VHH binders against Probable ATP-dependent RNA helicase DDX59 (DDX59). Designs and how they scored, part 11

Target 1, 164 residues: Probable ATP-dependent RNA helicase DDX59 (DDX59), of Homo sapiens (Human) (q5t1v6r416to579)
Amino acid sequence: NVRQIILWVEDPAKKKKLFEILNDKKLFKPPVLVFVDCKLGADLLSEAVQKITGLKSISIHSEKSQIERKNILKGLLEGDYEVVVSTGVLGRGLDLISVRLVVNFDMPSSMDEYVHQIGRVGRLGQNGTAITFINNNSKRLFWDIAKRVKPTGSILPPQLLNSP
Below, E stands for the ipSAE of ESMFold2; O stands for the ipSAE of OpenDDE; V2 stands for 0.75 times the mean of E and O plus 0.25 times the DockQ between their complexes.

## First folded at step 4 (VHH)

Design h03 (from f08 with S30D N59Y; framework vhh_8emy_2; at its last look DockQ between E and O 0.01; V2 from the best seeds 0.00; counts 0 for: pae E 13.1 > 2, unsure alone 64.4 < 65, placed apart)
Fold by ESMFold2, look of step 4:
Parts: C-alpha cells; sequence; structure tokens
Structure h03 (fold): chain B 164 residues (1-164), chain A 123 residues (1-123)
C-alpha cells in the first residue's frame, strides 16, 4: 500500500524540494530511499544531503564494490543511514529494509521502472509514501502517471493535468 | 570573482604522462563537484572526468578510464588530472569546470571554466 504523491519540480529546484521533504517531520521517516538516474548524480546528491541537512546519507550504485554494497546494506539494517541515494540497478538488494518514504528525484523513463521504484515502499506489510518529481522532461509518461495515480485519490499537479 | 586557471599542459610523445593542475579562487571550492572537459580542434567539448566536492567519488569517460586519475586538494583549492599512457587522440585543450548548481551536475549549464591548457601528443 503506497500513497503516491506527484510534485511538479523543475530540475534546478529539485535539490531544495528534497531538502524541504527531508526536514518535514510529518513526512520524513528514516531511512528515506531516493532514486536518481545516474551514479554520479547519486554520489553528489548524497554528499549534498549530508552537507546541508546533517543527515547520515550514503549512495548505492553498480560501481560500488561488492563488499562496500554489503557493508552499506548492513548499515541500513542497523539504522546507520538516514538517507540512501540509489540508482535503480541495486533496488533488489534493498528488499529487506524497512522503508516508509521513497523519493523519485528523477522520474524514470518507463512506467515499469516507476512501479518498481515505488514498490520499495511498504515492504514487510508497512504503509508508505512515494513522492515523485516530474517536469516536462517526463512528458511522455504524463498520461500513464495520471492513469495510475488519479484512482488513488492523490492530487495531481495542474501542469500535468493541463498538458496536451 | 570566480576564477579557474589550468596549467601543466605541453607537447609530449605517445606513452608519456602529464599532470594538469587547476587553481580555483573566488568560491567555496569544497562545496562543488569539479570536472575536466577537453576540446580537440573542430570538435565539440568532451567530458573527461569528475570528482565530488569531498574528493570521495571519482568518475571517468570510457576513453580515459584506467589511464587518467582525477584528484583534488581542498586546502589549496587545487584540482588535478594525472594523465598516463597518453595517446595522440588525447590531444586537446583541457579545461577544468564548475557547474552553476553547486551540488548536482547536468541540471544546469556549466557556469565557470578556465582558459584551458593545451595537451599535444605527437608521434
Amino acid sequence: as target 1 above (164 residues)
Amino acid sequence: QVQLQESGGGLVQPGSSLRLSCAASGFTFDDYAMHWVRQAPGKGPEWVSSISGSGGSTYYATSVKGRFSISRDNPSKTLYLQMNSLRPEDSAVYYCARYSDEWLPGYTSMDVRGQGTQVTVSS
């Protein structure tokens, strides 16, 4: 059971919006899983989160060594990280963590991956929230996003609804 | 004023090494990811390498991976590119660069780069 929130966020504003979400006591439930579309973006965003918010943050992607990925997973299970920034390639390795908040910082290029990413919330029977940033770069998916999210009762951004 | 100044280029033979430096001033160096970009005559710019603000994460274009090493010294506000096993196709003007978004590459235009330093690898 996943509450899906769609926010219209232009690319230059995405970082500030993420920080607002991470500082919102009603919404922030660590650990938070943040999806980005590339490994460099994951590393840099994780560093920015630590610098600006003081939260313990780490990145996971395919260029991390196997031992480093295992140590990150162990740390997640032990509560050592509050924010994890990941590319989609390692999402299966996170199946066993308790996550109540996912942020799709970058909207994936397909609805199949979107469904995969929001499926990280609520594992082990818990409820959760998935927040997704969209803008015109994801315009090809607007109809599919609307079809999936509108029946859940979540309010969709007007820019998505008014798009041709 | 934000400034970046590259140095260390030159004319070398294939298989040689060079170390490029980039001196930064006028901004909080540690807060920015830094990048090397190169441009050969008549071609568009090519991304070469990036390093996170802390220096903890490094990235390389496929064409240079295993041969080039990016590093930084934050106390001296200096970015480096160690270039080993140089090939004629590495010949270009090399620029160090910063993006306008201090935390995320690729979401804004490159906002600052230096004058560049010429690297010429001649067989």
Scores: ipSAE 0.000, ipTM 0.229, lowest interface PAE 13.1, mean pLDDT 79
Fold by OpenDDE, look of step 4:
Structure h03 (fold): chain B 164 residues (1-164), chain A 123 residues (1-123)
Amino acid sequence: as target 1 above (164 residues)
Amino acid sequence: QVQLQESGGGLVQPGSSLRLSCAASGFTFDDYAMHWVRQAPGKGPEWVSSISGSGGSTYYATSVKGRFSISRDNPSKTLYLQMNSLRPEDSAVYYCARYSDEWLPGYTSMDVRGQGTQVTVSS
């Protein structure tokens, strides 16, 4: 059972919004997966999370060795990391049962990727939340995503009422 | 029965302030994001502001950002909209709204809204 939340967040406001989410006691359920679209972004965002929120954060992407990735995933499952910022490397082939919050910081490139990323939560009957940031630069998949957002209490972007 | 009831509207001068309230009943209030929307005569509905269930996240239309402030009191199941520096273009019927789980851009897909409260800003 995955509660899907779609938030309208302009690019300059994304970091602040993420920090607000991580500081929200009702939303923040460690470990949290944050998905980004580039490796450098993952590193920088993870550092920012550590500095601003004080949470234990690590990045994971394809430039990290297989051993590093394995250790990070193990740490995630064992509770060593409160936040993991990831590129699409965690979007496929992993079933992280302990994850209860996913944040799509950057919009996935496809619905398939979206489904894989949000699929990291809500497994085995557990409740999970997936928050996706959307804005004018990343609204291509909105209709497809909107069709999948069915749970009661989910947040959809009313801002689109004012969009051309 | 799910109900929303707006109050606090009125006739005010430009530059003045007004605080709207919305009383909610018949549902678990803090499970839902709540929204303010407005509709002026001859215009379609316009989104104004939103607040998450916990109150931890707030959102504003560009037209009201910096002037309006949304808040909520979950124990009393009340939604608020503090409107400062009001302008004539803010004149509209203001609605408290709970959106459905299906969204269509440009179309207000609301599960529930109140009867609205009239806000008129005029010299």
Scores: ipSAE 0.000, ipTM 0.232, lowest interface PAE 11.8, mean pLDDT 85
ESMFold2 (binder alone), look of step 4: mean pLDDT 79; pTM 0.800

Design h04 (from f08 with S50D; framework vhh_8emy_2; at its last look DockQ between E and O 0.02; V2 from the best seeds 0.00; counts 0 for: pae E 20.1 > 2, placed apart)
Fold by OpenDDE, look of step 4:
Structure h04 (fold): chain B 164 residues (1-164), chain A 123 residues (1-123)
Amino acid sequence: as target 1 above (164 residues)
Amino acid sequence: QVQLQESGGGLVQPGSSLRLSCAASGFTFSDYAMHWVRQAPGKGPEWVSDISGSGGSTNYATSVKGRFSISRDNPSKTLYLQMNSLRPEDSAVYYCARYSDEWLPGYTSMDVRGQGTQVTVSS
């Protein structure tokens, strides 16, 4: 039971859009997973989230030790972190996490990755929301995503339908 | 139950006209903006036109502007698309879709669409 939302968001506007999402009472259900495409981006975005929103945020990626990752995940589940900014490390091979809001800040590299990342929500009969940012630089998977969300009644804005 | 059902599609020659209809049920029709979208084989969905709940505002894709006209009859809960001067590139499955305001201001989202009606323009 995952509500999928696709938003057209240009790169310069992504951070602002994320902060709006995190400040939305209907969507923000901690802990929140935010997926990005690079480790440095994860670190920087996590810091930005803390500074701008005041939310407890941490990043997780392959450069973190196994112990660190374990502690971060534990903290996530125990409510120590309100936002976790992650690379694809949480989208592959980890079935332990169930959250209520996932934001694909960067477009996943494949549909498989997309499915894995949005699969972090809506588990065990819980309602979840997955928001994915898309723009001209990341529209490669648009058709595949559109096909996937179509039968679910998920949200597709008109802007995406006119994307070349 | 919210339902949308398209009709009026068919095989026509270039330059001809066709009128599509969309019957809505299960919701207050006039409260929602309605859209037409189309999908051609091997292509992604393409937005075609929209009309506000009251019918006071209409918009069109550049590709159909001047040729297509969207309208609605709220008492009968029916959406229309008058398609004139049809071209082969207009061939697609046409869907009517309901749009609602999204949680973020300035965003609207499709939340329901019909099964579609096939339009084929060929000589």
Scores: ipSAE 0.005, ipTM 0.249, lowest interface PAE 9.9, mean pLDDT 86
Fold by ESMFold2, look of step 4:
Structure h04 (fold): chain B 164 residues (1-164), chain A 123 residues (1-123)
Amino acid sequence: as target 1 above (164 residues)
Amino acid sequence: QVQLQESGGGLVQPGSSLRLSCAASGFTFSDYAMHWVRQAPGKGPEWVSDISGSGGSTNYATSVKGRFSISRDNPSKTLYLQMNSLRPEDSAVYYCARYSDEWLPGYTSMDVRGQGTQVTVSS
């Protein structure tokens, strides 16, 4: 159901890699959910996406008011946003949208969270792609990631496979 | 205008410690993630560590995790790298670098670096 792509990306290169993904006509299937680990990072990354790519982008996180979140979700359903940058689990409002691309810009802290985040794609039998950026700071999860992704046939980064 | 100056390098024996400093000027230091990158002779640059603008998030390359510690003091605009249990393979020129949140055509995510400080680990 879900194609899980793991990319080795050092933290300084993450923004450039994201922009490459968003410009790739084969991968970019709006709306795109991008997960990050902090609220300020979500706001700044969303601004950078809009400035650099011209795509309509917004952030959603716990410091947004309930009214702001409601309006953002309504706009997403109406096609107003092509990229949503989020710090966490999105509410049931996004269950109504068939999302075909998720990018874990920051690796989740657990495999349970990873599974939840990639579960936003391919719902109700839809095809989808989940791309996750990893580097040495995610080493604790490398075995679990390899175990889950290897049976899907996706090529794992050599740096993950060569890690002790 | 934007300047980064590294210091604190030197010649040490294996197993020793060093503390590197990076003095920043010409920009709002606390707004930027900061990085340490090193380059050994005959090798390409290697990312070592980074720290968020607030100092609340740190990351390390596998080769140094558990031995090196990055920190910053925003009031004094200074970045630090505490290097413990040094090995000969840590010998390199160490650079501090600033990470830009904004992507522009022709810029990398690391758009400013200092002149570097030499660390040599040898008996």
Scores: ipSAE 0.000, ipTM 0.098, lowest interface PAE 20.1, mean pLDDT 78
ESMFold2 (binder alone), look of step 4: mean pLDDT 80; pTM 0.806

Design h05 (from f08 with L104F; framework vhh_8emy_2; at its last look DockQ between E and O 0.02; V2 from the best seeds 0.00; counts 0 for: pae O 7.1 > 2, placed apart)
Fold by OpenDDE, look of step 4:
Structure h05 (fold): chain B 164 residues (1-164), chain A 123 residues (1-123)
Amino acid sequence: as target 1 above (164 residues)
Amino acid sequence: QVQLQESGGGLVQPGSSLRLSCAASGFTFSDYAMHWVRQAPGKGPEWVSSISGSGGSTNYATSVKGRFSISRDNPSKTLYLQMNSLRPEDSAVYYCARYSDEWFPGYTSMDVRGQGTQVTVSS
């Protein structure tokens, strides 16, 4: 039971859009997972989230030690972090009962990855929201995603609905 | 068979206290961190509190800190949640949940959850 929202967001506007989402009382339900496509991006974005929004944020990716990852995940489950910015390391079979919002800041590389990432919410009868940013540089999976979300009545970007 | 069973819920007045219990069976209770989570109607699950396997470490959500107290009795395999100064916003179904102490990158095991016990705080 995942509400899927697809937003057209140009690359320079992504950070601002994320901050707006995190400041929206209807959407922001900590802890929030934010998925990005690179490790450096995860670190930088997490820092930006912390500085701009004041929310407790941490990044997690493959360059962090196993102990660090363990502590971060534990902290996520135990409410220590309000935002976790992650690469695909958390997109693989992770069950996080407390996660109610996922933001795909960067478009997943495959439909399988997309399904895994949004699958972090809405499990075991839970209600969750998954927001995915899309633009001209990341529209490859749009039709597959659109097919998936159409039955749910979720919001799709008009920019792509009329595009071949 | 691994099983968790919550009890102790009910209808109470604001400001009152309530103690929840969770009976565990089918596994080595002390090997697992235990958690309380709650879900109110129309809302997603909310983490409430956690306690390490040994009971030496406890954590609380900001919304309940100072009012709720988590504890465990490993010999009887029972988890407790003492809820004081209850508020209407505490109304929810409360679940106890097991989590493994072993963490792997990219994997967390949301283990067993009970059927839940209803807590309603209303004047």
Scores: ipSAE 0.018, ipTM 0.328, lowest interface PAE 7.1, mean pLDDT 86
Fold by ESMFold2, look of step 4:
Structure h05 (fold): chain B 164 residues (1-164), chain A 123 residues (1-123)
Amino acid sequence: as target 1 above (164 residues)
Amino acid sequence: QVQLQESGGGLVQPGSSLRLSCAASGFTFSDYAMHWVRQAPGKGPEWVSSISGSGGSTNYATSVKGRFSISRDNPSKTLYLQMNSLRPEDSAVYYCARYSDEWFPGYTSMDVRGQGTQVTVSS
């Protein structure tokens, strides 16, 4: 009940692709969770989203206190934030929230984490979308990605399928 | 090429209203947040207001909140600033602006703005 979209996006093009997604009226269904691989990247990306698109955006990562993280997640559910950029380390508090769109800006380092991240999509009875950016940095997971996503009928990038 | 053109400024008395317009071209207008910034002689630029690309989220500087209203019409690629209850301290050149796609944290100003339109509030 999660639509899994896999996009081949080289690192320099990831920011532009994210803005295209956030500006696409069919794909953008706030609130949105965006996952990145590091704390500085979360802060920088969140600020760029806010300044360029005007969407209310904030970051969550391990340098935020537990109280701050709880308040940010509450704000996401209440509409105070349209986009939250998070590192994957935040998982425990994140397990309890549900959104309509997830973007894995950086592919997680394991399939267990991938499953957890896409599991944030969907409320009771509602469909949702998870979009994941991949490139050669994720090659160790390509077989696992194909195994999970190919049966869903989603088109996989040819760069993933043709990888040695 | 990105272009922004402000208009609608003028000389008005305190308490008057004025509506500024900004015509945009050369980019997908609805993809970008738009901002109004003003600059009085001898002062640095002052951020006034912003609006998200869709128009669904607006923000205002404390000095203008409740008096100014930002809006946009995406089909016509036009940004507006409705200024009510004008005060002499609102006198400035008003610019519409956006951040470039290449912007990243650490920059001190917006990258793209028009030529500005003068607003003068005087008895």
Scores: ipSAE 0.309, ipTM 0.695, lowest interface PAE 2.6, mean pLDDT 85
ESMFold2 (binder alone), look of step 4: mean pLDDT 80; pTM 0.813

Design h06 (from f08 with G53Y; framework vhh_8emy_2; at its last look DockQ between E and O 0.49; V2 from the best seeds 0.00; counts 0 for: pae O 9.6 > 2)
Fold by OpenDDE, look of step 4:
Parts: C-alpha cells; sequence; structure tokens
Structure h06 (fold): chain B 164 residues (1-164), chain A 123 residues (1-123)
C-alpha cells in the first residue's frame, strides 16, 4: 500500500520543502529515496541534505561505478544511509523492501518512471509513502498521476484541479 | 527571540580536549537540526558538524572526523561539541548555528548563530 501525496512546490521552494519532510517525525522513515532528474543535482542535493538536516545522505547515479552503486545499495539496506538521492538508476528493477518513503523531488519523465519510482515503497504488504513535487514547469503528467491517485483518496494540489 | 549562546572555549595545548556547549532559546529546539561552525582569522566560515533533530544522526567535516563528537540534549535545549586531539589548525571562533536553505554546499548561509566561543590551540 502506497500513500501518494502530490504537493505543489515551486522550484525555489523544493529544497526547503524536502528538508521539512525529512524533519517531519511522522513522514521521515529511513531509509528515504529522493529522486532527481540529473546527476549533478543528485550530488549537490545529497550534500545539502547532509549539511542542512544532519542526516546521513549519499547520491547514486550512472557516473558512479557499479561497485560504488552496490556499496551504496548495501548501505541503504543495512541502514548506513538515511537518505539516498538518486537519478532514475533506482527507478527500475530494484526491490528495496526497507524503503518507506519516496520523494520525487523532480517530476519523472514518464508515467512508467513514476510508477517505478513510487513502487520502491509499499511492497510485501508494507505501508509506504510517496511524495511528488509538482509545479508549472512539471505538470505534464498531472492528469495521469491524478487518475492513478484518485482511487486512493490521496490529496491533490488544488492549483491543478481547476486548471487544464 | 531566537538565541544561541556558546561556551566552553579557551586556550589549550595540542592534543588536549575541550567540550563546547550551546544554550538555545526562543524556538522549539527539538524540531531543528543543529550545527557547529568555526571561523579562523582570515578564513571564511567552515562547517564542522551537524546533528539531526532527534540526535539520531550526526555528520562531521573531514578535518574533524574521528576527533570531534556532536551531541544534544533536547530537554535542556543544549548542543555540545566534544573536541579531542585538538590541533593548532582547530583554532577558531566556534559558533552554534542553524542553517538556512541553500542549494550549493559550501555556500550555505547561517540562519541563526550565537556570539561564538574562542578556541585557541597552541603549544
Amino acid sequence: as target 1 above (164 residues)
Amino acid sequence: QVQLQESGGGLVQPGSSLRLSCAASGFTFSDYAMHWVRQAPGKGPEWVSSISYSGGSTNYATSVKGRFSISRDNPSKTLYLQMNSLRPEDSAVYYCARYSDEWLPGYTSMDVRGQGTQVTVSS
């Protein structure tokens, strides 16, 4: 069961919103996956998370070696990292049972990618939460997401409900 | 008003230990990650250590890792920095701080900090 939350978050406010989420005792359930759209962004955001929130954070993307990726994933599963900031490399083919919170910091490029990313939580009967940031620059998939979330009773941003 | 007050600094010899304290007031201490930063003469502020709101997670700059230990007592609203194996290069004014939102690591600005406490390590 995946609780899906869609939040309207303007780009300049994304980091602060993420930090608030990570500092929320009700939402923060380590380990947390944060998905971003670029490698550099992953590195910078991970460092920012570590520095600002004090949480143990690491980035993972295609520029890292297979060995590094394996070690990061192992660390994630073993509790060495509380936050992992990832590009799409973790959005496909991995079953991370221990993950209880996913944050789509950047909007996925496709509905398939969205499904894969949020699919990292709520497996094997476990409850999970997926939070997705959306704004005017990333609202392309809104209706598809809304269609998917609607049956769950999840909260949608009012900014898009009355807009095409 | 949000206030942070550092204490515990002093003049010590290399290899010695100091324990810094920071008393927080004016905000819900337990809701915020806290940080230690330091500034040496002629240098910019350097991030030293951070601790999550619950104290469950800690991080350290490479330069102090293994020597410094950050901790907090939320009931008393106090932040601590245990500094062991002190070196001359650790000499600086040490600040207790909250950090503001910043995208680029190393370019973050302090949201709130105290007056600082001077740490001088010299033989």
Scores: ipSAE 0.011, ipTM 0.271, lowest interface PAE 9.6, mean pLDDT 86
Fold by ESMFold2, look of step 4:
Structure h06 (fold): chain B 164 residues (1-164), chain A 123 residues (1-123)
Amino acid sequence: as target 1 above (164 residues)
Amino acid sequence: QVQLQESGGGLVQPGSSLRLSCAASGFTFSDYAMHWVRQAPGKGPEWVSSISYSGGSTNYATSVKGRFSISRDNPSKTLYLQMNSLRPEDSAVYYCARYSDEWLPGYTSMDVRGQGTQVTVSS
């Protein structure tokens, strides 16, 4: 099972919130997988993580070569990277990666994608955490998010529950 | 007010060791990665080493790997650089530094740094 935490975070505050999560001793269990909605965003966020926190960070997206992606995933498993920032399109090799923490920096556009992304945690008998940033850009999914997360006992943001 | 103060530099012979310190105040030291940067006369700044906010991850420039060791003590808000097997090319002013909270891609330097401490390695 995956502990699913939903946080209300406006777009300008997302980087600050991510850094707070990466500094939280209770949440940060490397390696961490961070999902974003575009490949330029993955490159820029990965650079910001490295510069601000000093953690070893790299990005994965479709403009990386197949050999480069394989080497990055190997490095993740071997501890060479503490944070990997990826677009929401899951590659075959990424399906085999298991981590203790996933952060959906950008909420995916469908619940099917959400389920696949949080499925990166909790393999091999270990529990894991998935943290997802939402705001009004994802309002079409609010009912589905509440339906999936409420049975887990996690507290949902009031902005999500009070949305018209 | 954010303040960083380096110390521990000096004049030493090749092969010697020095330990630099950096005292931090005015910010939550344990929230930030810290860096050492050096600048020799007539040269641009050169990144030397970094350490993550918790101390769990370190990185070094190729020119100093195996000779320098970065560490930190978060309760005392102090950053260290142990420099062993010093060479004349290590002579420089050494700065401790961090990135600003408002850092954006495209910035070319760490602008939060101390006044520096001089290291001179000479026969």
Scores: ipSAE 0.026, ipTM 0.475, lowest interface PAE 6.5, mean pLDDT 83
ESMFold2 (binder alone), look of step 4: mean pLDDT 81; pTM 0.815

Design h07 (from f08 with M110F V112Y; framework vhh_8emy_2; at its last look DockQ between E and O 0.36; V2 from the best seeds 0.00; counts 0 for: pae O 4.5 > 2)
Fold by ESMFold2, look of step 4:
Structure h07 (fold): chain B 164 residues (1-164), chain A 123 residues (1-123)
Amino acid sequence: as target 1 above (164 residues)
Amino acid sequence: QVQLQESGGGLVQPGSSLRLSCAASGFTFSDYAMHWVRQAPGKGPEWVSSISGSGGSTNYATSVKGRFSISRDNPSKTLYLQMNSLRPEDSAVYYCARYSDEWLPGYTSFDYRGQGTQVTVSS
């Protein structure tokens, strides 16, 4: 099914950790779907990915025009993009493609959204990985994350386990 | 700590070929996109070509597309630019460059570049 990896990453270090993942030959299996919490953040991060790593990257969110969204989805199907940075809303529209790697750059605000986002990896019987960045800004969900991930046997960050 | 050093320039006739090299040190070369930029006297810098960290994705300015080829050898930390069918308007100082990890939209130049290598194409 879906291998769920939880990484403790402070906000200033998130970009560098993402670039490490994208450069890791074992983890990077394009296209990679990266979730962020806001539209401006999606635009900024996708441009930074392209300029710094050279990977073909684009953002998708609800403020993109209907024509632009159609072109982006066509490009995804044709392999024109290696990294797609999305807000959670448009990510649901990507159910039609197979994705082997999801990165929750920002932890979603609810466990319902978390489950929907990780469910996009491994479709059509394909194995996949979901990597989620957490820090103290995600503290409200630590118990729920631990309950979900602990049965899988994945190693949880000690900062999550030691939270009061 | 980042060091970039270009070489392979020279004086050639129109229609000739040259291969530029860039030796990189002080960073994990394969993690970064690399770029070629050129600057002719009296003109601003012109982006020429880019290549992804893995080497799997390349891009070219329209003025050089079909004539120039960018490549890299990650084990030796070396970037290349093969320049074919050279024209007098290709004459410039050629630089290899990369962006900083902290780059965001709003920056206008590369954060790191070498000292450059001169290419002169004249009849």
Scores: ipSAE 0.265, ipTM 0.687, lowest interface PAE 3.3, mean pLDDT 84
Fold by OpenDDE, look of step 4:
Structure h07 (fold): chain B 164 residues (1-164), chain A 123 residues (1-123)
Amino acid sequence: as target 1 above (164 residues)
Amino acid sequence: QVQLQESGGGLVQPGSSLRLSCAASGFTFSDYAMHWVRQAPGKGPEWVSSISGSGGSTNYATSVKGRFSISRDNPSKTLYLQMNSLRPEDSAVYYCARYSDEWLPGYTSFDYRGQGTQVTVSS
């Protein structure tokens, strides 16, 4: 059971919105996965999460060694990290991690990637939430996402519902 | 009105310890992550440490990790910074700060901070 929330968030407001989400007691259920589209972004965002929210955060991407990745994942499972900021490396390759909150900070490149990323929540009968940021620069997959979300009764941004 | 007031600074020798306090008022203290930042003469502000609203999570700058400890008492609305093994390079004005809405590359901006307390480490 995955609750899917699509939020209209302009690029300059993304970080603030993420911090609000992470500070929301109803939404924040560690460990949290945050998906971004670039390695540098992952590092910077993870650092920002630590500095701003005080939460234990780490980044994971392809430039980190397999050993590092394994240790990060282990830490995630053991509760060492409350937030993991990841590129697509977790979304595609691992089915071992079940989290309760996924945030697509950047829009996935494909519906397959979207499905894999949100698939990290709601496993084994547990409830999970997937929040996806969308704006004018990332609305390409909106209709596909909307089609998927619509049957679930999840929240869609009004800004796109009335737009072609 | 949001108010932050730092205290506990002073002149100490290298290797000594200090404990800073920050008294907060005018907002729901436990709802906000709190930060310590410092500024040395001729240098820009440097983030030192942060603690989540509940106090369950803490983070530190690399330069102070292992030596400094941040804590908070939400009932009394007080933030603390235990500083051990102080070094001359720790000399600065230390500020208690609350996070704002703005994140800029390279530094964190805060909407509220106190007047600061001077920490001087010198032999």
Scores: ipSAE 0.028, ipTM 0.347, lowest interface PAE 4.5, mean pLDDT 86
ESMFold2 (binder alone), look of step 4: mean pLDDT 81; pTM 0.822

